# Miniprotein binders against 7-carboxy-7-deazaguanine synthase (queE): the designs that were tried, part 2

Target 1, 235 residues: 7-carboxy-7-deazaguanine synthase (queE), of Hyperthermus butylicus (a2bj90)
Amino acid sequence: MSRSARRKTSALNTVLRVVEVFASIQGEGPFTGTYSVFVRLAGCNLRCPFCDTRYAWSLEAGKPLGVEELVEEIARYEPSLVVITGGEPLLQRHPLNSLVEGLESLGLRVQLETNGILPAPARDEQLWRVYHVVSPKDVPVRVPGAKLHPSWVDYARATGRAWFKFLVANEQHVREVAEYVAKLGIPRSRVYIMPLTPEKLDMKELLELHSRIASLAVKWRLNFSPRLHLLVQLP

## First folded at step 5 (miniprotein)

Design p37 (from p3 with T38F L77F)
Fold by ESMFold2-Fast, scan of step 5:
Structure p37 (fold): chain B 235 residues (1-235), chain A 82 residues (1-82)
Amino acid sequence: as target 1 above (235 residues)
Amino acid sequence: SKIYVLIFFEADDPEELKKALEEAIKLAKELGAKVEYFIEGNRVWIVIEGLSEEVAEKLAEEIKKLAEEYGLEVEVFIELLE
């Protein structure tokens, strides 16, 4: 196709910087166990010390892909769920809304993974209609520059389509999460705690960590998210 | 390990925001740094890498002065990541 026939504004609205597209099982959050296609977008506005996907931090890590081409690629997998992740996907908000529109037109369920620093979707965005898992980075392990945008709490209350997922290593972290969500008025039913996994745990250590964090979830009456893909050795 | 300078600008005036962004990029590039930035509405996030700790501290001070000159809200962080 002739790229010279496209205006700059049109190209910016219909092109995403994509790091990778692959099929796997959603290992985390409210849709754990779902056959999914993962779309990892490039670029991130944070530099989390515990980040597993540092290769996606730079916008240059992504290849430019047209929205229509990407929709066709995703559809070939016949997924039960499309997980749009990154980096921070909302940094490419405008073409992301176009991607969501294309995926919804095919009847595909879409979940966005976001750090929640940028505002929640407005009612006139296609993103308003899909699921969001928000991973705040201001607690328990504080990341510089991270602050949850307050509109995400309002969005969660208005739509029932947002959940909040926190990485925790110990009970003190869980206590800090509980205090944080209470202060912001986030219902515990919308909160997941997930094991903060150090690099190179063996399988026994990984299972023991999952057991400990799951036990804390029961004690504190919060939802538990595994990292199922790590337990079953999938991407 | 790598040193990152993280800059967050917020302004109501898009022309002042653009000028501050362009000057921040210029300052960082003159020091030999790699620069990425992200714009969403009236907010800009700038990520700078490739500087020594001493040079990063000096850049952070210059960026704070620049933000004051243009009347912008600014946050600047220096992070060392392994």
Scores: ipSAE 0.170, ipTM 0.602, lowest interface PAE 4.2, mean pLDDT 85

Design p6 (from p0 with E36F)
Fold by ESMFold2-Fast, scan of step 5:
Structure p6 (fold): chain B 235 residues (1-235), chain A 82 residues (1-82)
Amino acid sequence: as target 1 above (235 residues)
Amino acid sequence: SKIYVLIFFEADDPEELKKALEEAIKLAKELGAKVFYTIEGNRVWIVIEGLSEEVAEKIAEEAKKLAEEYGLEVEVLIEKLE
């Protein structure tokens, strides 16, 4: 690495710890089916028992990468959507705002996946202008340390750029989600329920689980998120 | 496999929270464990990479004692990366 590149990678506001960058189809949430580039950031402040990406839990799992170099790498894919996920991407908030600024300058649409325990973006952050899919871990299967920051509900109402996505296994879980979002004043139009997939389901079992959760979404008047990438065997 | 201990503290008094955090970090370092933490208002998340399952359980017990000593709410989780 050159001297200039080493200085960039040492600057805290211009360097991100990145686990992986790859092109795929967004399989979840409001942008399901969109050709996307996924940027998985390192580090997480929770340890969810059902986590699919445990390899990203440590900040050391990420390679330091300059914001400018990352923007260039993403742009080569010509994506319809850039999905920034992790770990918990808001742990790297300052360089993340710089990344978002660079991506928006190229006209790219950005979506963050977050557990929502850190505050929602402020109006003066670049993150204020992008889409957020918040995955609260308070309900239905409570994760130790999980508590949704109330600013996410205010942000969703103010901007219309946040949705709340919940992992559910059965109707009791859906009832608990419905009660939770009603208590917080989250509109049902901003709520997605998604199948909680145990390890080692075959394709028939996976499809049957999707069908059951989708039927519950109709019954409870909530939006449904598939796990499309699992159904079509993409990362 | 790697073993992780998550400790969550919540307090009404930020000074008691700070003291408990400093004691938890000190304990983890004395045990040779790697520590990562996040502070937000009156809440703290501490992630410790334990050396063994027994050490992880010891850290979890000490976290509960610190919470009782400083009057904090506490949640603890021990998890494995296989």
Scores: ipSAE 0.293, ipTM 0.691, lowest interface PAE 3.3, mean pLDDT 85

Design p8 (from p0 with E36Y)
Fold by ESMFold2-Fast, scan of step 5:
Structure p8 (fold): chain B 235 residues (1-235), chain A 82 residues (1-82)
Amino acid sequence: as target 1 above (235 residues)
Amino acid sequence: SKIYVLIFFEADDPEELKKALEEAIKLAKELGAKVYYTIEGNRVWIVIEGLSEEVAEKIAEEAKKLAEEYGLEVEVLIEKLE
């Protein structure tokens, strides 16, 4: 049996643990403003102090859902982008490849959000073909257990389908990000800095934070990611 | 409130890594705690749902002792979910 035939057969019998599926606007990264369906997978191998989605940390937070059923559910939204996030979606790597195959067969654009501690896709994975926004937790605020797998830098250079997104609160954080990406050889064109938003910001504070981080992006010649969904009060 | 303990081990020798993982899983089971883990090469991430803050702190200390015994690099984090 060929690799393609094995992958297609596997998809029919594959299960993912899914926390939620919902339509919204992609608020972050290179596809900001895109009408998207978000698929949050259960399970994470980090425990970030600033995590907004702690409810997805446990694998038990997810309901088992067949790949074909999930593809059909996603398709009903008619999205311009499918955002697969978590927890850490690469913890469910095998069924995730099957999901990606199903979504691509429908012509849907797929983006993964990942912490980058597990290896980047290999050329023979369906995941090789889709977009990845990698959020390293090595810098600027170091999270225990976080260490970017070096294969993500190679994947980004080889495919042009990976970007690196960093949460920053001030100029010192931006400096640390700039030093980090320079050391790893990540082009500035593939780097996004995004506001680290603490709890209980009012709209004025949220806008002021966005303005400050955006100004730093210009100064340091990096891309800026808003948290647009927070500004427009969407999930 | 729910308490999580994250234990990260990194080793040059995969055999020592496996021994440490087995001891950590055994400890978690003896405490009636729920444990999940992920292995990639010479690295392992272990997540334990602690029964109390006091137990979580003891698990963290035992993880550091285990790392010293087997010559591993270790990082530990305790997080509380309200």
Scores: ipSAE 0.250, ipTM 0.655, lowest interface PAE 3.5, mean pLDDT 84

